# Designs tried in a protein design chat: VHH binders against Isopentenyl phosphate kinase (IPK). Part 13

Target 1, 332 residues: Isopentenyl phosphate kinase (IPK), of Arabidopsis thaliana (Mouse-ear cress) (q8h1f7)
Amino acid sequence: MELNISESRSRSIRCIVKLGGAAITCKNELEKIHDENLEVVACQLRQAMLEGSAPSKVIGMDWSKRPGSSEISCDVDDIGDQKSSEFSKFVVVHGAGSFGHFQASRSGVHKGGLEKPIVKAGFVATRISVTNLNLEIVRALAREGIPTIGMSPFSCGWSTSKRDVASADLATVAKTIDSGFVPVLHGDAVLDNILGCTILSGDVIIRHLADHLKPEYVVFLTDVLGVYDRPPSPSEPDAVLLKEIAVGEDGSWKVVNPLLEHTDKKVDYSVAAHDTTGGMETKISEAAMIAKLGVDVYIVKAATTHSQRALNGDLRDSVPEDWLGTIIRFSK
Short names: E, the ipSAE of ESMFold2; O, the ipSAE of OpenDDE; V2, 0.75 times the mean of E and O plus 0.25 times the DockQ between their complexes.

## First folded at step 3 (VHH)

Design p2 (from q4 with L102T Y106H; framework vhh_7qbe_3; at its last look DockQ between E and O 0.02; V2 from the best seeds 0.00; counts 0 for: pae E 17.3 > 2, placed apart)
Fold by OpenDDE, look of step 4:
Structure p2 (fold): chain B 332 residues (1-332), chain A 117 residues (1-117)
Amino acid sequence: as target 1 above (332 residues)
Amino acid sequence: QLQLVESGGGLVQAGGSLRLSCTASGFTSYMGWFRQGPGKEREFVASISGSGGYTYYADSVKGRFTISRDNAKNTLYLQMNSLKSEDTAVYYCARDYWGSKTEYDHWGKGTRVTVSS
């Protein structure tokens, strides 16, 4: 009886998804989740991950009570003899948003100094907050039938040296994926060999993951359409969405669409994008690093038809005319 | 709530010109014109940035139509030259979501343009 060890073709990672904090949380409210967006994102992820025909019934995997709720949203009896849905390999990383940001900023955890009581306390408080968010995201996705596992970089032994990644073991992440689960990581407070402690951003995490796992594409879900030449606001009425950016071998990047006529208008890179993680230049730079690896990066507004297209990988072969987002690709 | 009111539509002969106006109840950033012909879907015509520094046109109207705005008057304009029978439609103004060309809201009631051969 030749055990046809079906060579489990170690399917490559299909997609790494960044959930921006501003996309899934309310910016101006301490520890408030944007429930509507999160629900839509969860549905979209399910759709993107599912291989084949969607089952008639979603099997939820959250059988626990939410704080303040008397009812469990998922019924274990519904699982029955249902065929297990096959999911493509995804990794989810989310930002802190209104979770952890306030605690970190107030205590100065990002600057280090664990010897200070306020920093030590802030470290603890930040982790409590971000792990709470992580749990809620995991639950939201689990309710949509996605087998999600929350993973804290701190708990995985990730650390920095002067804010640079010093240790980021992916063994646990890999095992999780190989076991058919979707890892959900998050920005975290971590130990720093020199500073004592710092904040490990989701963007840094994604770069590390992309470098090692080499996904087919990366999707950044944000609260805006994409990257603009300037922050879009009522005071900036001429902001233009950059739909396509090409990245060179040297890490330089150029806007391909729209064709920016040499208008003397200097792209004002200085204005900090509303996103806590840095301005337009920072966003492009981070994405460019990933693109340089040969991995397409899509920056798109969460909970839209465009985000669904991006998550599905529909942009790989062609860019639709009605595309609203930013594509960052390597150009030879 | 932002209100938009279109005006300036009418009957015009092929090759003629017409100027449409859209009055807004308040300041808007990006604005655009759409049109819907008989038996056709609504289609994009033109959009303009808040300052007027950026303009976008559908290929079908490029070189013939000009979008402009007067912010002091809260008014959007569409100068239509060299009109064709195919330009016959109800024309609508809307707020353009950051020049996306695809996402618009706050639609007016429209103004009818008929181009006679």
Scores: ipSAE 0.020, ipTM 0.318, lowest interface PAE 7.0, mean pLDDT 88
Fold by ESMFold2, look of step 4:
Structure p2 (fold): chain B 332 residues (1-332), chain A 117 residues (1-117)
Amino acid sequence: as target 1 above (332 residues)
Amino acid sequence: QLQLVESGGGLVQAGGSLRLSCTASGFTSYMGWFRQGPGKEREFVASISGSGGYTYYADSVKGRFTISRDNAKNTLYLQMNSLKSEDTAVYYCARDYWGSKTEYDHWGKGTRVTVSS
């Protein structure tokens, strides 16, 4: 694929969406999809992709038969008579959640060592688990009439070198978008030139896609309202939602809303040793890398009225006072 | 201005069947049926996704009621079978534009169902 093809399409892609694993899988159950959340997310994605359209028909596209079931989720005859829907160009990336985590953690796939039998078995098991999740997400989106195609990074030939992206050819992704489909990528086990293998996370994938496709905005759908200054809990009722974070050219960032005493530098708060605060700084730093490209980043709780507003792209021009989420954007 | 208009209510004997309709004048997404019995709070009955691929029912009606939709006619249905006196209520059609399953932004004026013994 030529570099000019990627650049000629960057303005045409509207949004890259991450379906956070914690938002679409059940936290307390191995390899269990959060069906209620996923169904709402699928509906919200369809609404966002159909930009201000008022469709008269919603025709599902999953007319396959599941193994072990006699039920098919849609009537194929309905498809033949409908007008085509015009979908704005989205790319979906999802995390693994409760899928693949046990297999990868137990075997050490992240650390490499593919010559070890346990690592090789773990690699296989991890990929089975995450591709099964990918299929179910594709089904859920297809049931809402989204022309979705699952695309595993490993199968697309993506690889790393000492955990850094080494090869991530976007030719198939670009052609899929150009053909009117919505690609659905996911965190995956991949080959590594130095370690043998590792895990390529959904966050790394979305940063790579944003860098090359230059979407108008990026949405991270999560299981919390957004980025907090400390982990929210019943024992920590004073946690503050960070609604807007500005990113400078040097990659530094500061909280702009609410206006805090730490306006010049990164937010620095005291937290308990076992909190998720380390994840907060990492999430902000990763989002800041995207924001430096001039691409707005929205972090918002999945399956809420707030996530619909973010998915629609409405936040670029005006942020409603009652919107709850985190906006990370470049500031002059 | 979205308008939701229910129809199909009436008097029916216990054990009987009735089908409610709700015609929408504009864009719909998740749609639901609610009911309010005499002296009671409004309660959820059933909901359906925009495509019709997902349906949800209150425990009290599961197996007896079926929600469906015809998107070509922009019409929502509630087939009610094996009706009981406790099903007597005003039935409302509602839209859940955002897919929240808990926040409905538009409501019809309702259609009355009376189940006699």
Scores: ipSAE 0.000, ipTM 0.210, lowest interface PAE 17.3, mean pLDDT 80
Fold by ESMFold2-Fast, scan of step 3:
Structure p2 (fold): chain B 332 residues (1-332), chain A 117 residues (1-117)
Amino acid sequence: as target 1 above (332 residues)
Amino acid sequence: QLQLVESGGGLVQAGGSLRLSCTASGFTSYMGWFRQGPGKEREFVASISGSGGYTYYADSVKGRFTISRDNAKNTLYLQMNSLKSEDTAVYYCARDYWGSKTEYDHWGKGTRVTVSS
């Protein structure tokens, strides 16, 4: 059951963070987690949640009685004397990366057509893969003391119409947060009332959650420093990192650092949910839709000093001189 | 200014045990133990994440040393068992603020451990 819009807008959420698929999985290896990056991400999330300034009732876990245990256990000897740690309210959304992508693209799930055996098979295979990834992300974050609850979109009332979100059980998301937990959603294969099925990306999930929950800021953890004016590579050394972008009330955006002038454009709000892999303009347009809500958006490389700053919300009041990332925010 | 204070060092016979402690107010970060023996470079010993959920050990101490923390007491521990003469060193605790595992930004002054043969 979807929440009334006026009620959902009253939630005090600090951050919605996306764990980009390329940042948390090994793209050169099918269904392999990037353990090194995921461990650092878990540590940085814990630090950010502990350093929140707004009062919160997310109760963290302490594994110091069982250091190094790979098991998430509620043995009373381990937890009975724990001191409560209060964490800021966060929502986590992760991409599929090397999980599910091959099956989804090969079978054409994103185009619909559940009457086709290959699409039906691809839907099932995609969901097995991404739900396995979700469980492992939940486990990794819980191991760092974050009280995570996995929430698979297909099973939690999410559906689309022509790839736009048609329904979502935001009431259960809100109740999970209010009960002191951190929801972990993910890009998923979902039913579509026109196409039959499609892929619901983490980016679309975050836009929908941001519109209803109104977080203080949104963070996209990626495998690149931020948004560039062209793809960065050793063969393309002149690519310029777009460090700050201002968004107007009409959705127009302008690069303000570095000052480029030629990037002052109107945002395309007609972009359907299926356009999840577009170029620079598409990434900025997606982030601008969130920024228009008065919510800062930070796009930053995972497992860096810059991702810690973004997760902490340190960029809301001022930008450090050594900043390497992309900030997208509403212009006053 | 964050200050890390190590304690628990001393003289112990080979095969014996020692427990080192490190205290500071309000550490929530990744923490590690390092050591520097006579005529040797400083080396990594063990590390532990803020929750205690992730631990890492140098191969030379694995199975003999156990790193732990008590967040309610703001204390980091290193339990050292089956001590060898090669374990003789000054032991330092260190903080890694953002979990880089390579960029430790605060260090204690150390506690001396001497293992007699």
Scores: ipSAE 0.636, ipTM 0.853, lowest interface PAE 1.6, mean pLDDT 83
ESMFold2 (binder alone), look of step 4: mean pLDDT 82; pTM 0.833

Design p3 (framework vhh_8cml_1)
Fold by ESMFold2-Fast, scan of step 3:
Structure p3 (fold): chain B 332 residues (1-332), chain A 120 residues (1-120)
Amino acid sequence: as target 1 above (332 residues)
Amino acid sequence: EVQLVESGGGLVQPGGSLRLSCAASGFTFSSYAMGWFRQAPGQEREFVALITRSGGSTDYSDSAKGRFTISRDNAKNTVYLQMNSLKPEDTGVYFCARDYWGSKLEYDYWGQGTQVTVSS
């Protein structure tokens, strides 16, 4: 009953944004946050959250302020006469990056088997790592004045069955949003009804949230400009950025910009969404599942002018000529 | 249950060719990227080639580029590795693997391998 979210109510949610693990953590360093990128991302998120339903000039409140070793969320004496800033309804989901992924892979958490001591230990280690990351992300966003609430999936009713979402406490997510907070979820280790356990990726969380909350748009912040026709690298300097992709009623998709000789590709909705395959095609197929709901999807490099445009929702009506990112949307 | 069964290995002379096959069962084959790895005696297992779930994109190790071609037939649940211009250093056990994370870093199921020997 509490999970029955009406379409009219769900349309009040502006954006679900993924902070890609590679964009917010250091790739070659175990459990190290990319502080400079995270600070810029936090600033851009605050600007986007205040654009549609807040005054043009924001009165900064530092919800993370700490004098000495004690912590205060704001200056109590100064808030009595201030009108609270209204934040656009956002949900934040972040990836694990260098936090937890190596531990999960080494221990086999993604394969299941909680009866195995190494898997059980890996489950615990993975959760310690990703919950530590979640706390740091929540702290960074709170420093920018965003009223963030960390919501770890394992502890918030999320479970899977053969890696597909079997349960999730969406009622608490909705109540958190309705109370004026910004929920921050993350890729996590969860119980699986068939495998015993698995990894619940941020991408799977976002698809599930988008299906039920139906935001106006979804943004994936990554460490590359967008989706390329082949992996971009120094050995592949001619990789082509796919700027616009159209998704049909049957779930098929095609590249609209640039014009390429591509056959329309079909998304297989019968397959578990978190079963990742071969990069580009999997990412487009996952995004197409969201786009088919009538929800625009933007895949863009974090901490750029393009990510600010995407987060603001500026791409919903028109695409700038200098756009460098990937837009995936329903066509017809 | 997931099973990957490799075949097509054998003894071949330098400059020769071999075509490896990997028959998959127990899962929706068309939903997974597939890779080939090899392991020579006394060496760690190394990446050889990857093909995306639709077959629309491929990736190769530097040693395989220009000589090896990975392909797949989703109707037959089979992935192939065509190996041309074989060299003695290509000798090893070749493994088929299912890509879990959509990257070359994490594979969740492996075949038992097929031996490739390149010598006169």
Scores: ipSAE 0.000, ipTM 0.130, lowest interface PAE 17.8, mean pLDDT 77

Design p4 (framework vhh_7aqx_2)
Fold by ESMFold2-Fast, scan of step 3:
Structure p4 (fold): chain B 332 residues (1-332), chain A 120 residues (1-120)
Amino acid sequence: as target 1 above (332 residues)
Amino acid sequence: QVQLQESGGGLVQAGGSLRLSCTTSGFTFSDYAFSWFRQAPGEEREFVGAISRSGGSTDYADSVKGRFTISRDNAKNTFYLQMNSLKTEDTAVYYCARDYWGSKLEYDYWGQGTQVTVSS
C-alpha cells in the first residue's frame, strides 16, 4: 500500500545508477550487448553494493565465481548452506543503446501518433527489443550475486503527458528494495496522454526516482569520461573535461574545476532546459535539478577506476587529484 | 594455493621478439581477467596490457600499442604477452597479475617477475 516516509528514510537508498546504453551495448550493431564492459560493470556494482563484505568473498548467489556453473539456478547443494550477504540499497536504470533507438527512430515512436500503423508497429518492436535487453542485464547482474528484479516501465504503471511523467508505480519499486532486491528499470516506449505514445528515457526515469526516493547519490555510467565544455571530436581535440560543477540554491550552476572563463556565467535551470546551444547544457541542467535536492551526481566512464570510486560513494568525502569524471553537487 | 609464474624472459636484440607466459594454479582461470606490468630499474611499476575474463577485450599502454599482444589459453590456465619490435626502453622486469574485478582496480595476486633485457 502506502510507504511510510519515515521508514524509507531510516532504510535510505544509497544509489540510483544509470547504465548508459552506449556503455553496455555495441552502438553500431543492432541488439548486441557489450559483454566485456557489462561484465566489468556487474563486478563493480557487486563491490559497491556489498557493504561490510570483502570484495573477494564468494556469495551463494555468485554463479560467475563458482566452479563449473554459468547458469542461474536454485540448487540446494549450491545455495542451501551459505549465508546471505547484505546489499546496500541500489536501483539500476539502463538505457536502450543499440536495442531500442533504431526502431523508435525509424518508426517515429518518439514523436507520437499511435494511430499510425508504422508507429504502432515501431512501439511493439521497440518494447520487444528493450525488454530483451532488460532480461540480459538482469541475468548478468544476477550472475554476480546481485538479487536483481527486472521492472519494465510500460508494464509497471509508467505513462507520460506531453513527455512528462504522468504516472509511475513507485510503491512497488520501494517494496522491491525493502524486500532486499535490486530493481532494474530501463528506457521504454510508453503511452502518452497527449501524443499517444513516446519514449521514456532512462534520464527521465532517474530524475523522477531521485525526486521521490531521495538517494544519497546518483551515478551515470557512460562511454565518455564525463561532461565536456563542447562535444569532444577529432575536429575539436581541445574540448575540456568539466571535473566539478557547483549548483546554487537559486538553481544556477558554475564550473569549479577547471576554472574556465564560462564559470562566471550562471544558468537558470529552465533556460538551460530550453537552450538550443547544445546537449551539454541540457545534461548539466537535468543533473543540477537532482543536485538541488541535496543528491550528488557523478557522471563517469563505465569500467574505470573513476566509476568504481563514484559507485562506492568515495567522492562524497574528497575528490582525488587524478580524478577524471564530472561531479555535480549542491553548494552550501 | 593461488600461484602465478612468469616464463619466457631473457636477452634479445633491438627489433627482436619475445613471448612471455604466465602459468597459473589454485583457482578457476576462466573466472578472472589478467594484466601485465613492468618495472625498469629506478622507475615505478607501469601497466603494459590487460585481457578481459572472456578474452574478447584487450587494453594496452600507449607505449606498446601495435607492438605487444596479450592473449589467453583457458585450457592451459596460461596467458601470454607477445612482444614484437622490441626497443631498449622495453628493458624491465615483467610481472603478471590477476585482476580480481577485471577493472584494473584490484590485483590480488602477482607473479615473481621475469627479466627482459633489450640490447642495442
Scores: ipSAE 0.000, ipTM 0.191, lowest interface PAE 16.9, mean pLDDT 79

Design p5 (framework vhh_lunsekimig_d3)
Fold by ESMFold2-Fast, scan of step 3:
Structure p5 (fold): chain B 332 residues (1-332), chain A 119 residues (1-119)
Amino acid sequence: as target 1 above (332 residues)
Amino acid sequence: EVQLVESGGGVVQPGGSLRLSCAASGFTFSSYALYWYRQAAGIERELIASITSGGSTNYVDSVKGRFTISRDNSENTMYLQMNSLRAEDTGLYYCARDYWGSKLEYDYWGQGTLVTVSS
């Protein structure tokens, strides 16, 4: 049995953030990191974690004294006198993007069948790929002065049963946070009690963490502005960005912004809890399940002004007039 | 759970034809645009064809007039009819849909089906 983190002596977790695979990797290039976006994301995370904290000249693991270094190092002359700054507690989860999805989809790991040689080989290849990505994300965040610890789900007690979380070592996650570190989890290949194996997505990890850790808010960083009324693509250029969504006690949701004045042009998206429409079976349904817990969810394009606002928690009290993103909240 | 399953790949001679199928489950198929991607050895994955929920199609120039994308909403299946195949068409073919409000992520990519064009 895992330790009940919600009953541990009060730990205020500000944010659980997902780095969407498409936002941090190059989608059309096998196993290639989107370095430019990742650098901006790392900078925005550091800023968000330090919001309202001590002066930015003093921060734990501040590599600004070594701006040209390509290495993470523990040089006593550079760090020995540096004191850790207090910062808001964050948990980072990242997607697989162009790293894991190629190997997993080719081998059928997501369907199970670990007894099949191709699935077992794909499981290993998928985990090598996503753990390599995890190490690079950890390294990029550490270079920005964030004390990151990589926590690969397979190796940290995570397993599933028919794709639902069956086990997770949340006690180690909590201990890592309480020790002054930022845990970095990721979408992974895991053992499944019914299927043998499957893919544990970052979205499922975040939902499980939010349910148990109760952060102030959750942020999904993606490569589009937010949730649209239909998938945005070159074939669908008129897709409408859904800026605000309200979730009821029963888990049903409705779009509250945008609304057009004329009924014939009105967009009114209301979906009952457990509806099998594509909108409920995709990212919006995961976000609605989190919002139902009383945790605000923000879905926003990475490396923008809007992602910085979301990460800072600026959306908790009010929505800026120039907001371009999706806010999902529990309705009063 | 969103799933996409490709089939229909194989070995064909230049000028031959193949029909690829993509069977979908776990979402309201008729509401989403769907895509065929191709991954050739040593080349990045390329979007080659798309079909909207309304049936509108789009193709990259290299396959226009040779490939036809279609969908059958009653069977939750998307097809790619490939005619006049060339050696350069060799590769893994994936069907996909966008994550709601985002670009492709791994659970929306199928396992792929291999097409080899050789003489």
Scores: ipSAE 0.005, ipTM 0.236, lowest interface PAE 10.8, mean pLDDT 75

Design p6 (framework vhh_ozoralizumab_d1)
Fold by ESMFold2-Fast, scan of step 3:
Structure p6 (fold): chain B 332 residues (1-332), chain A 120 residues (1-120)
Amino acid sequence: as target 1 above (332 residues)
Amino acid sequence: EVQLVESGGGLVQPGGSLRLSCAASGFTFSSYAMYWVRQAPGKGLEWVSEISGSGGYTKYPDSVKGRFTISRDNAKNTLYLQMNSLRPEDTAVYYCARDYWGSKLEYDYRGQGTLVTVSS
């Protein structure tokens, strides 16, 4: 049987997960990894990918935890007797955090103008920084026994036009997944057909991947519990965590949990998904675009019990009473 | 090995309804998008429905939109097609199918099919 490309569909994957830059890097220090969080994140990812399986031996787990072992090894004495694990199909995308932001902001790469020497230098410096971070993330996940393959967007066919994705080599991503590997993509500096160059964010990458690969759910690992109705701080203790949001057929969204009732003065949480202003509205609108595809979106704080629940897909049936995170789903 | 077994076809009057089932085995069912495709007598294959691995996303061509509903039960490894307001032109062998990775224009696997005849 041969069908038009628009009529065939790729295999579904279980999850596309974003490792938020602020969750995996120290945002106030140049090019410094948050080692404690990354180690917990790697452990939680492995647990989720094996879906409750506890194989006796997994490549990278036993030997990589040995005292004095700092490298991924192909030593036959360490690996030759280990069995392959079955991993659920995941794609990992990480943000740049303190790696990419420092380089890109100084040079104006996000504004374009690749003909300018400062922008061209900044493009190169940004890519060196974010590819270095990617290698370290790939290494940390591999040490935990996850068969990761780093895939840098610039080198893997990604480009933009007016900051929208114009090309991407999704066939190689699909082949990598089909071969039993976990692709690791990242926010990158890319060529732009109109601007010359720009920054391709992890959020844009995830939206594009979700549209084409149709994962069962998407998880955003952040440095905050989830989306709030206003920025949380000690000076604003009344900030409310939005635990569950429903997205309608028209792309509008509404808060389902918490149920906020005020008889004299109603608070309106219903907004159009196309709103391009405000940090909270923008994040919900981006997540709503994914939810409209029938893909659940979970926004959670990394390295918590809530992030483990989200990564496991435990939120698909019901929301736990002690839930602290944000769930965004398409409503029927 | 991957196996797909369709059931539920039969003879039905115009305006009637049928529910098709597909029992899947030999692969992680929830990890794959699934399809219903059909072949009318003397014609080529036609895609009639698509569902994501989670069941959260479905898609239909205009010819069946509003009349057919695809669904799945991942705990039972079973795919369904609810067909309402059936027309004589819906007469076909209906196949359960799984997609292929790698930019190919063909299904990985297709079942043996179940015949649906809409006629008096």
Scores: ipSAE 0.000, ipTM 0.140, lowest interface PAE 19.7, mean pLDDT 76

